# VH-VL binders against q9nrl2r1430to1533, part 197

Target 1, 104 residues: q9nrl2r1430to1533
Amino acid sequence: GGVHELSAFEQLVVELVRHDDSWPFLKLVSKIQVPDYYDIIKKPIALNIIREKVNKCEYKLASEFIDDIELMFSNCFEYNPRNTSEAKAGTRLQAFFHIQAQKL
Below, E stands for the ipSAE of ESMFold2; O stands for the ipSAE of OpenDDE; V2 stands for 0.75 times the mean of E and O plus 0.25 times the DockQ between their complexes.

## First folded at step 12 (VH-VL; framework fv_nezutatug)

Design z29 (at its last look DockQ between E and O 0.67; V2 from the best seeds 0.00; counts 0 for: pae E 6.2 > 2)
Fold by OpenDDE, look of step 12:
Structure z29 (fold): chain C 104 residues (1-104), chain A 122 residues (1-122), chain B 107 residues (1-107)
Amino acid sequence: as target 1 above (104 residues)
Amino acid sequence: QVQLQESGPGLVKPSQTLSLTCTVSGGSIDSGYSWHWIRQHPGKGLEWIGSIYYSGRTDYNPSLKSLVTISADTSKNQFSLKLSSVTAADTAVYYCARGPYTSDWHYHMDVWGQGTTVTVSS
Amino acid sequence: DIQMTQSPSSVSASVGDRVTITCKASQSISSYVAWYQQKPGKAPEPLIYDASYLYSGVPSRFSGSGSGTDFTLTISSLQPEDFATYYCQQANSFPLTFGQGTKLEIK
């Protein structure tokens, strides 16, 4: 136990969460607010879930971590038209992620 | 690590339908990303045929749209290409590829299959 | 459709040379350009996306630049394994289109 240096995955998740365009991705979409979301998106995921998986050391390969992040963006673009604030935020955040992911 | 492999008949007769399958391993086609078919005529450049997304939605090259069908079978973790009424012009190496899911057609291919040669000949 | 025109179509160079390949789009495509390397009998391999970002594992001697209509792929010091055909691709709009290719041959 104790304080330790963040892994590359942990650090990247922190950077994603702190990004200005992370707001659509911080937690799972509310079924109450978006009643049809889970009829369309079958594999929901969010940064808080990904962070939890990182904390539990569930990612053994960088590709697994990247896959979940890409799923998160895929879900966003599948559900949200390109002109929505969510899609625009996602586009910017994904671009940021792609740059950072090259370091993994 | 994701891998893609094309499969199907290497020889197709004119006017018949070309059918190819891309088998994905090390990743699920039902878990995001975009999936693409690209071909390359002998000695020529690359031509985008179409794309399918994990939801099943498709986009096609308008030059081929009327002749092309792309589908996915999540149970087999495969996606397929059908090109009808083929001619000699359809002789090419056919590649399947993966790319990120993007919101504004900004697709690029980050993982490719090895390609499969399809010859159209009587 | 957006046409991507590469220049030159072929180029001969020696190991250690600096090589620049140009891709011109028929209209502005922002920075949405990818570059691929293809060796004979092999599938294309991704080098660069969004004009200037290298894929993981790509040697740092490769670089991309440009925006709007003019894009360049540069190999700062050519290595033996770099002799291949290179393709640019626009990802600005459908249909996705590729350049005709640039064959980089050994002098």
Scores: ipSAE 0.681, ipTM 0.912, lowest interface PAE 0.8, mean pLDDT 94
Fold by ESMFold2, look of step 12:
Structure z29 (fold): chain C 104 residues (1-104), chain A 122 residues (1-122), chain B 107 residues (1-107)
Amino acid sequence: as target 1 above (104 residues)
Amino acid sequence: QVQLQESGPGLVKPSQTLSLTCTVSGGSIDSGYSWHWIRQHPGKGLEWIGSIYYSGRTDYNPSLKSLVTISADTSKNQFSLKLSSVTAADTAVYYCARGPYTSDWHYHMDVWGQGTTVTVSS
Amino acid sequence: DIQMTQSPSSVSASVGDRVTITCKASQSISSYVAWYQQKPGKAPEPLIYDASYLYSGVPSRFSGSGSGTDFTLTISSLQPEDFATYYCQQANSFPLTFGQGTKLEIK
C-alpha cells in the first residue's frame, strides 16, 4: 500500500503494543520455557516482529498486515485453553484490534 | 482485497458425491482465519455446512456430519467441500466464506464468495 | 441447535422510512449475532457483527441492538439500495444458524 496505509499500520501496531492485554504477544514464545509450543504452532509470530515488518515496508498488501495480526491471535487461541489468562487477553486485544481496524 | 470464488459442477446425480472448491485470492488460506461452507436452499434460508481452520481442524453441522468432508490445499490456496450420497434436498446455492478465528466460536462471515448453484437431479 | 426466528417475514416501506427487523434466539446467545443483506442473485453481504458493530463501509443508517435473546436491525432512513432480504445469524455456538430472512420491499 500507499503512504497513508503504512502510517495507519504503524499507528495501529503502536496502539496494540500499548494495550494492557498485549503482554502475551510482545515477543515470540520461548522454546526453552515452553518446549511444546513449537510442536503445535507452525507459524509463530509476535508484535515485535510485525512492527519491524511494518517499519521495513515488508507488507506489500494491507491484507498481509491484517493476516499477520490475525495469525498472532489465532496462535494464542489454538495453543491456550479458553479459560487461561493468555486466551482471555487475546480475546480482548483482538476485539480492540477489530475496532481499530474499522478506521482503516 | 481478499476474494473467494466457488467452482464445481452445476448438476450432480442422486447418490453421487458433490465436490466443490473455493479459491482464495488476495490473501492466504493458511492465514489465521476460519473458512466456511454455507448453502442456501431454493426460496429458503441459509444453512451452515462446516468449517476448516488454518490448522487443519474441522467442525461440521451435526445434521451432515457423516456425509461431509472439508479439506484444504495450501499449495493451491484452496479449500474444498465433499458431500456424499446427495439427494434432491441438497439442491442449493453453495457459498464459501471467511471469518475471524475466535476463542469462543463467535464466527461471523466477513467475506463471501459469489456462490455456485448445484442442482441434484437424475 | 439454536433457532433464530426473524420477524416480520416481509415489510413494505417507502424511501425515507425507519425500518426495524427483529430476530429472536431460542436461548441466550449473549450479543453474538450478525446481520447480512442479500440482494437478488447476489451473495449475502455483512452488515453487523456482535449485535451492534458495523462492518467497515456499511452506511451509518444501519444499526443493531440487543442481547440475550432479542435483537434488532434498524435502518433509520431507508434508501433505494436497501430493498433486499436481511438475515440474522447466531455466532454463539455450533451449528451456526440463520434466521429465515426478512424481505424488505418497496411500498
Scores: ipSAE 0.038, ipTM 0.744, lowest interface PAE 6.2, mean pLDDT 89
ESMFold2 (binder alone), look of step 12: mean pLDDT 91; pTM 0.943

Design z3 (at its last look DockQ between E and O 0.80; V2 from the best seeds 0.00; counts 0 for: pae E 4.1 > 2)
Fold by ESMFold2, look of step 12:
Structure z3 (fold): chain C 104 residues (1-104), chain A 122 residues (1-122), chain B 107 residues (1-107)
Amino acid sequence: as target 1 above (104 residues)
Amino acid sequence: QVQLQESGPGLVKPSQTLSLTCTVSGGSIDSGYSWHWIRQHPGKGLEWIGSIYYSGRTDYNPSLKSLVTISADTSKNQFSLKLSSVTAADTAVYYCARGPYTGDWHYYMDVWGQGTTVTVSS
Amino acid sequence: DIQMTQSPSSVSASVGDRVTITCKASQSISSYVAWYQQKPGKAPEPLIYDASYLYSGVPSRFSGSGSGTDFTLTISSLQPEDFATYYCQQANSFPLTFGQGTKLEIK
């Protein structure tokens, strides 16, 4: 927990947001554009929400932060068929995340 | 940190069903991970039994096909293994494990339980 | 099924030695290999995923390499705590399969 750990969470979130494949994950999925999403995904999460939780010091352990990011990817894979642009972006961003998370 | 702990009977008679439970602590089974059972035969290597995923879908080792069932109980934060019609060949140390849920099905186990020894003997 | 064949089955070495353990897949598996360390009476511990990436907390003397069918785990300078059995695991396709293990012993 201290200031170094919070800075590492923020740095990692910034790197994820800057990645080319972040586009499906920046904000919560729109119910207008994707009407059935919230019928299928019960624990929605996105990078903007994770970043807000970092800013509010809501993560007490690094594992809690990691779990929210993994949940974000799992939602993508659960909702989107594997051949979609969203699922492919998710696969690449998750691989990038696993590399960056080694540094935590 | 997430910890996994296997539990169940250490001695099972041939032809009976082996039932094991993995209890997850320090994290949630409903956390978007993949959950695995692996066994290790005496003096031999490791054998993957099967997996249960975030979605509730399962995959099983074809060598164990209709003999194995893996299930989850989110209210107890547990997932379980049932292996029917056991023989002496099923004597092993049984591990539960966790890994990231992936869109390309490339699974690595990043957390392991301590293991539980099961002996099948008449 | 993809068979993973480790060599050697055992190796005897001294503290400070460089040790290389190999794992050969029966078909191409790209880089989808993990390595685990197991001490007697203990669960396996993850060392490496995706052929070459160390898990956090794994000492830098461990390294992995390879792609296709041929993979190696290298320990650059053995320490007393490194005497254990090592397993490779392919993650390319189901069923997930492990090598038969390599026991690293004190000479």
Scores: ipSAE 0.192, ipTM 0.803, lowest interface PAE 4.1, mean pLDDT 90
Fold by OpenDDE, look of step 12:
Structure z3 (fold): chain C 104 residues (1-104), chain A 122 residues (1-122), chain B 107 residues (1-107)
Amino acid sequence: as target 1 above (104 residues)
Amino acid sequence: QVQLQESGPGLVKPSQTLSLTCTVSGGSIDSGYSWHWIRQHPGKGLEWIGSIYYSGRTDYNPSLKSLVTISADTSKNQFSLKLSSVTAADTAVYYCARGPYTGDWHYYMDVWGQGTTVTVSS
Amino acid sequence: DIQMTQSPSSVSASVGDRVTITCKASQSISSYVAWYQQKPGKAPEPLIYDASYLYSGVPSRFSGSGSGTDFTLTISSLQPEDFATYYCQQANSFPLTFGQGTKLEIK
């Protein structure tokens, strides 16, 4: 639906997904491509999962939604060194998120 | 909504170890974010002590590093501060706080505990 | 370490006044500055992050600006509940450091 039909959470997820720096976060990291990822990251999450949760109305509070987004960023920064393209993208996307989250 | 609460002895003798715990409710310490200890000496400003992240990694203020240990107990949803060999200079209100995990140095504290007073005295 | 120097250390003002508090960093810290408000006997409360962004729930009369080394917290029209001590904090590098505080008192 249109922007006016989306919940605040839905709209924000759409904005995050459409952001140029969303590429590290669109889906879960592949175990095949990154064999050690799940040895380090114990609570994996991605925007597609968050979107699904939003669609299923699993978030009762804005804080719950924010927590999952922050977890997503935390995972990225925990696994990826600061000088990686993933971390840099994450930094920019997180900054964007923090601004948008103020509307929630 | 996340809440933080400091706890521990309010009185510590010189040369002993100050031990505080921050209990987190309404959120999990192993689900992201950064967790911080900050203190405020009476009538003074704020001093960052150190931080622990959801992974268990820590960063400390170099001025206190040799004396500070921050740890986390995910089973209790707590993180703790130990400051060894305390002196009168360590008398302060101690705060635990939470902030986003940024992966760089850009840590802000967006949720604070109420603080707990620790007095170092013989 | 990066030193954050606030000015003034104290300021007296009246309700309705425009109040400006400055924070100067000892080196460039981009826009990585936060501002906190602390009332007596209470924990600091966050006001601003990244120099100019207000936390949710913070009144719009609060604003932050600056980049590099010079930062400003402005209260456009002082309200009774705004009398407190304010702290800036740099988040550019470890160790995280705070300004010494600015006590805003009733004139």
Scores: ipSAE 0.583, ipTM 0.896, lowest interface PAE 0.9, mean pLDDT 94
ESMFold2 (binder alone), look of step 12: mean pLDDT 91; pTM 0.943

Design z30 (at its last look DockQ between E and O 0.77; V2 from the best seeds 0.00; counts 0 for: pae E 4.5 > 2)
Fold by OpenDDE, look of step 12:
Structure z30 (fold): chain C 104 residues (1-104), chain A 122 residues (1-122), chain B 107 residues (1-107)
Amino acid sequence: as target 1 above (104 residues)
Amino acid sequence: QVQLQESGPGLVKPSQTLSLTCTVSGGSIDSGYSWHWIRQHPGKGLEWIGSIYYSGRTDYNPSLKSLVTISADTSKNQFSLKLSSVTAADTAVYYCARGPYTSDWHYWMDVWGQGTTVTVSS
Amino acid sequence: DIQMTQSPSSVSASVGDRVTITCKASQSISSYVAWYQQKPGKAPEPLIYDASYLYSGVPSRFSGSGSGTDFTLTISSLQPEDFATYYCQQANSFPLTFGQGTKLEIK
């Protein structure tokens, strides 16, 4: 344990989580609520998982971190039609992410 | 860091099928993003050929749709282009590229291969 | 299809100059425009996405603006490495289409 200053990755994850459009991405999709999700999405990921990876220093390159975030959005757009609340939220959050990622 | 590299015959005879492969390194085509083929005729601008996505779904330029097939091989981390019945008009530098996975067709290309020249000639 | 018309087709300028390239869409495309730089014998590289956002690693002397049908790429102060061909691309709808290009040459 212990308290340390947030890295750039940690900071960005915090900002993503706090974003109004983060709600589809906070944790893995429930198989109970969405029974067919894991039949379609083979590499599920969510912000809580990405946060854990950051905390464990699993990202050695910014590109690796970005790849996981993009996977998260890819999964959303792959499963959800464009007119769904999830896809719309994802679109806005992704745009936000792309801007923030320029700082990495 | 992701890198893309085109490969295939640089010379194709008219009426034959042009086949190219894009090999992706430093990243997985099975982990999101959108993947694209673009070509550039000598001295001309850029033309989008088609795209393939995470699910294997494809979109093609309507002007080429009947002649184009794009596929992916996740085991090799490659995606390919086939263009049938080629003519001199298909002589171009062919690029594969990656872009973010977006909604509503809002695709752009953030990483490009170096391109491969394909000449159609008898 | 949505046509993207760039102007000028070519422009000569000097190091330190301010240069503006315009791209006009045949119909409204919101802000879904990307800009690319291509040097001879090389692949295009991204400069701007969504009309005004600078791609990571691109120098701040590059900027993009516009919405609807009229878009601009601006280089505030030309550097020697900026002489190249520039392309706009609409990402509003399929098929994706590019402008015909603007060749920026040294005066």
Scores: ipSAE 0.680, ipTM 0.910, lowest interface PAE 0.8, mean pLDDT 95
Fold by ESMFold2, look of step 12:
Structure z30 (fold): chain C 104 residues (1-104), chain A 122 residues (1-122), chain B 107 residues (1-107)
Amino acid sequence: as target 1 above (104 residues)
Amino acid sequence: QVQLQESGPGLVKPSQTLSLTCTVSGGSIDSGYSWHWIRQHPGKGLEWIGSIYYSGRTDYNPSLKSLVTISADTSKNQFSLKLSSVTAADTAVYYCARGPYTSDWHYWMDVWGQGTTVTVSS
Amino acid sequence: DIQMTQSPSSVSASVGDRVTITCKASQSISSYVAWYQQKPGKAPEPLIYDASYLYSGVPSRFSGSGSGTDFTLTISSLQPEDFATYYCQQANSFPLTFGQGTKLEIK
């Protein structure tokens, strides 16, 4: 919704992008580099796409923004085995997100 | 905000299949969350039955595994529980719930349905 | 299965009291515990996750602590709406398991 919610979404997205563990999530996975990714992941999303949606005021409810962030992590965990650097980074960044979202 | 609502018969006869549906509103079952069934026996604590994930994968309580099926219907924004060969021991309040999906089985239920009472009696 | 043992089974207290409820796991579960509040005839409501983090909208008089096998839920100053049953839940491994509950009654 309103201007206060959009400012909070932007603040949180900036915090996520600046976090050391954001590297797997900055942009969509390349189909050329990872050909089977889009056979497994039905709803791809990344921080650059989420940030663009915030900038264009495409989130009408806070729950829509939160759901896109959670989807981003769930895609990482579904595609990447648990012991990979990607899954470990996702786990740490998701924990950070849950803490920051409490304070909204 | 997301809301969950259980529906189904309140009375089931022994040896039949209990069938319950959870309807999700204010959000999508296709979202990157985990979806759970939990029951509460009369005067007793809570028991996790099983989960279905946005990807369609399932996990079940080993004590119920051969008797339970959890499925999703994304076109209706619903997920369902079927529990076969019920006995009086399956009399309980049944809840559906949601939680974040993680790389391991670290699930906390952040939204619960209202619960529906199921009695198994002849 | 990981067994979660809550203590006490019930507690009788007055408005304004400090109350602690404990939960002990049968093996180490790191910090993977959640707490729920349930009022009669209602669904459980989320209170705390990952041992110590409050869900949005939960009053700050609630706090959680612990690691390994021993976990505590504390209410610093009871309010009339806090009289309910409280459950802990481990999320370390399947099957997910709950404590048997602690009923908090008005004296």
Scores: ipSAE 0.094, ipTM 0.781, lowest interface PAE 4.5, mean pLDDT 89
ESMFold2 (binder alone), look of step 12: mean pLDDT 91; pTM 0.943

Design z31 (at its last look DockQ between E and O 0.07; V2 from the best seeds 0.00; counts 0 for: pae E 11.7 > 2, placed apart)
Fold by OpenDDE, look of step 12:
Order: structure tokens, then C-alpha cells, then sequence
Structure z31 (fold): chain C 104 residues (1-104), chain A 122 residues (1-122), chain B 107 residues (1-107)
């Protein structure tokens, strides 16, 4: 196939990844580094996973895409106390996402 | 798209326990977000009752905390409200709602059920 | 608890009018305010979050502003479907609280 313009989902994922506060979300949490993470978070997800789903055209509706992003944030806030760097970064990134999601 | 629907008895006697269930479709209650109960007394404003998160953690309005229990059944994709020792003051339209999960607790309600009327009367 | 004092309690206006509703918080709540529209017999519908951001699908004639303690919902040109009751809500602290509502009626 030929080169095509990024979809709205692709573009938003790019923007999220490039955001200064994306660092907690770029990849799945390491079980080695955080041994209890997967005891608490049952549906882990990260931006690289979401990007793959976008690339595979697994999202048919904007709501499905939004749900995965919100799950990502929910997991962060569920595991990390509000005073942590991860939670603070997540708060800012989520606010950014909520604004950008209005365009979907 | 997510949809919420309240269900339960529309009439409750004083001193009894009000029980309502919110059935969620188009989304899973154990896949993020926050889930809330809000009520509206006839001709009055809105009152937040409490919230439950997909971990099972709950937050309650202090004015109702001693009387309120919110629970979730992920197998049915439902969450429920129990309000004990009801009085006429508990007559209201009860809404369940969804909101984002946030770390600083700035919860908004982006999706609402249609509401269910509960009357407390002898 | 944070009290949200909404004003006016009711307002009469005509189609095409500019309408302003205010909400005052009993303490600073940053920009953590939402606005809802409720029509008789219906559930509230979200209009604005974080004081100034419109939910998807909300007409651009709606706008929100404010920070700290004073917040405003504005309808630039009132349409027939806008006659309803509007509520502000603070999301800064638990318990979450709402304004008492503003009923927007047709003049």
C-alpha cells in the first residue's frame, strides 16, 4: 500500500507519547521492578500496546480507543498514590488527553 | 457507547433499606473509570451519595456514610447502592453515573443513567 | 464541605439572548468545575468540565470561564432547546457538591 495520513487515533497516540508526562505510560510496568503491580492491576495497558492496537485497526469506535486510554490512566491512579511522580504525570497527561479527545 | 440503567423498587417503607442496582452496558466496570450514585430530591438540586472504583474501593458522602453501602458485581457488570434506615428525606430520583478515574479526585460525570424514582412512604 | 452558590436561581430570557449563570465556591477550587444541563424528567447532561472545556457534541454557543471561587456559564445566543435547569459542580474535594441550580425559562 501507499503512504497515508495518520488517523486521528494515530495522531493522538503520537501526541501522547511525545508529551513530557508520558514516561510512566510508554511501556508496561516491569514485574521485576514492581513485584506487586500485577497483583493489583488486572488489566495492564500502556501506550505502546494502544499504538499497536491502532496500527492493527482494532479500534472501530472512538469510544473503544478512549476506553483503553482511560484504563491506562485508571491503572496509574489505582496503583500510585496521588503524591507520586507517576500520579502527577498521569494527572497532567490525562488532562491533556481529555482536551485532545474532544477532537475525536 | 457506555449506557447506565438504574433498577430497583420504587417504593420503600420508612426504616427499611433502599436497594438499587446500576447495570452498565457498552463498557466494563472493572476496566477503569469511576462509578457514582447521585440523587435529586423532588424540586431540589443534586446530591452526590458515593462512588466505587474498579478496585472495589469506595468513597461516601459523609452526610450519608453511616447509612450507605456501594458494591460492585463485575460478573454482572453492575454496581449497587444500599441506603439503610430510610426516611421521607430519602425520597428522590436516584442516578448512577460514570466518570473518569483521577488521582486528585476531580471527578466529573460524563454519562448518566436515566434515573429511577424512589419514594419513601408508609 | 465546599458550598457552590449558584445565581440566579431563575432567569427569564428570549431566544437569541445572551445568558450568564454564575457559581461561587465557598473556597478556592482551582478550575475543577463542571456544568450540567437538565430538562424536566431527564437526567443531567454534561456541558463543561474543568471550568471551560466543552464536552463533545455541546454547541459552541455554550462557554465556561473562571478559576478560584468564581465561575460562569454563558450561552451566547439562546436557542429554544436551551431552556432548562443548569447546575454547577465542584470536583476539587470530597464530598462532591453541586450548585442549587438555575432555571432558565422562556420570557
Amino acid sequence: as target 1 above (104 residues)
Amino acid sequence: QVQLQESGPGLVKPSQTLSLTCTVSGGSIDSGYSWHWIRQHPGKGLEWIGSIYYSGRTDYNPSLKSLVTISADTSKNQFSLKLSSVTAADTAVYYCARGPYTSDWHYYFDYWGQGTTVTVSS
Amino acid sequence: DIQMTQSPSSVSASVGDRVTITCKASQSISSYVAWYQQKPGKAPEPLIYDASYLYSGVPSRFSGSGSGTDFTLTISSLQPEDFATYYCQQANSFPLTFGQGTKLEIK
Scores: ipSAE 0.737, ipTM 0.917, lowest interface PAE 0.7, mean pLDDT 94
Fold by ESMFold2, look of step 12:
Structure z31 (fold): chain C 104 residues (1-104), chain A 122 residues (1-122), chain B 107 residues (1-107)
Amino acid sequence: as target 1 above (104 residues)
Amino acid sequence: QVQLQESGPGLVKPSQTLSLTCTVSGGSIDSGYSWHWIRQHPGKGLEWIGSIYYSGRTDYNPSLKSLVTISADTSKNQFSLKLSSVTAADTAVYYCARGPYTSDWHYYFDYWGQGTTVTVSS
Amino acid sequence: DIQMTQSPSSVSASVGDRVTITCKASQSISSYVAWYQQKPGKAPEPLIYDASYLYSGVPSRFSGSGSGTDFTLTISSLQPEDFATYYCQQANSFPLTFGQGTKLEIK
């Protein structure tokens, strides 16, 4: 990606972070608070990590950026039953992401 | 858009229990956000009283710890403050506020209620 | 408890001025600082979180910086609506604590 694509990735991550349903995704899940999480989720990722990768220009293709964001949601739905607050937030934020991603 | 609204009596007698309720609209308290009580003494800075998380976990300012109880009623989308044995020093504007989910309990307050003035006087 | 000391306690300034408010923590708090604006009779309103990130709708004339113990809030060109009291707040550890406030008045 070029300067335009990096700006678009940064703007999209900022919009995700500011969304009311971002709370499960801002930082990696705490092993202290959720002891079994890392036994189940082998490729953990969160918005702060994705934002750092954008800032360091680590995404070469838009598909790589999108894949990390979709992995973040996939981890949420794999770990959390559908009736949990985390899964409901994930569903709403993913829908918002799909709308915003059409602008890439 | 999330909105918070405090309710409760504006005048409380010394040694009584102050009871306040925060009603949340435009969002659920059964989200992963944190829910807080903060007060502001006349002409002074802000003081964090405590918080409740959607799991029922509470954290209290050590300066108030045995005097304060924060609770939630998810069916009414409300959380409440009880502060026992009040004195004139508890006269303040009381705010409810929302903080973000953090795995290590770092709270910033992104939505605030309008505040309710509580005077402790005989 | 982590003490948050703001400087100055008050400042008189004119529309168009550049204003800087500082906040010093009694120990390192990484970047876990927020800034709030409060107008008389109103609730505090969030400006900045995590030292430097603006909340949605906050004008770009506001900026924050710092890490460790020293933090600043800057208003690059003061507007009439910016006359208020400003608070910093640490979110590093319990109890969460606020600075004493900086009152920004029209000169």
Scores: ipSAE 0.000, ipTM 0.624, lowest interface PAE 11.7, mean pLDDT 88
ESMFold2 (binder alone), look of step 12: mean pLDDT 91; pTM 0.941

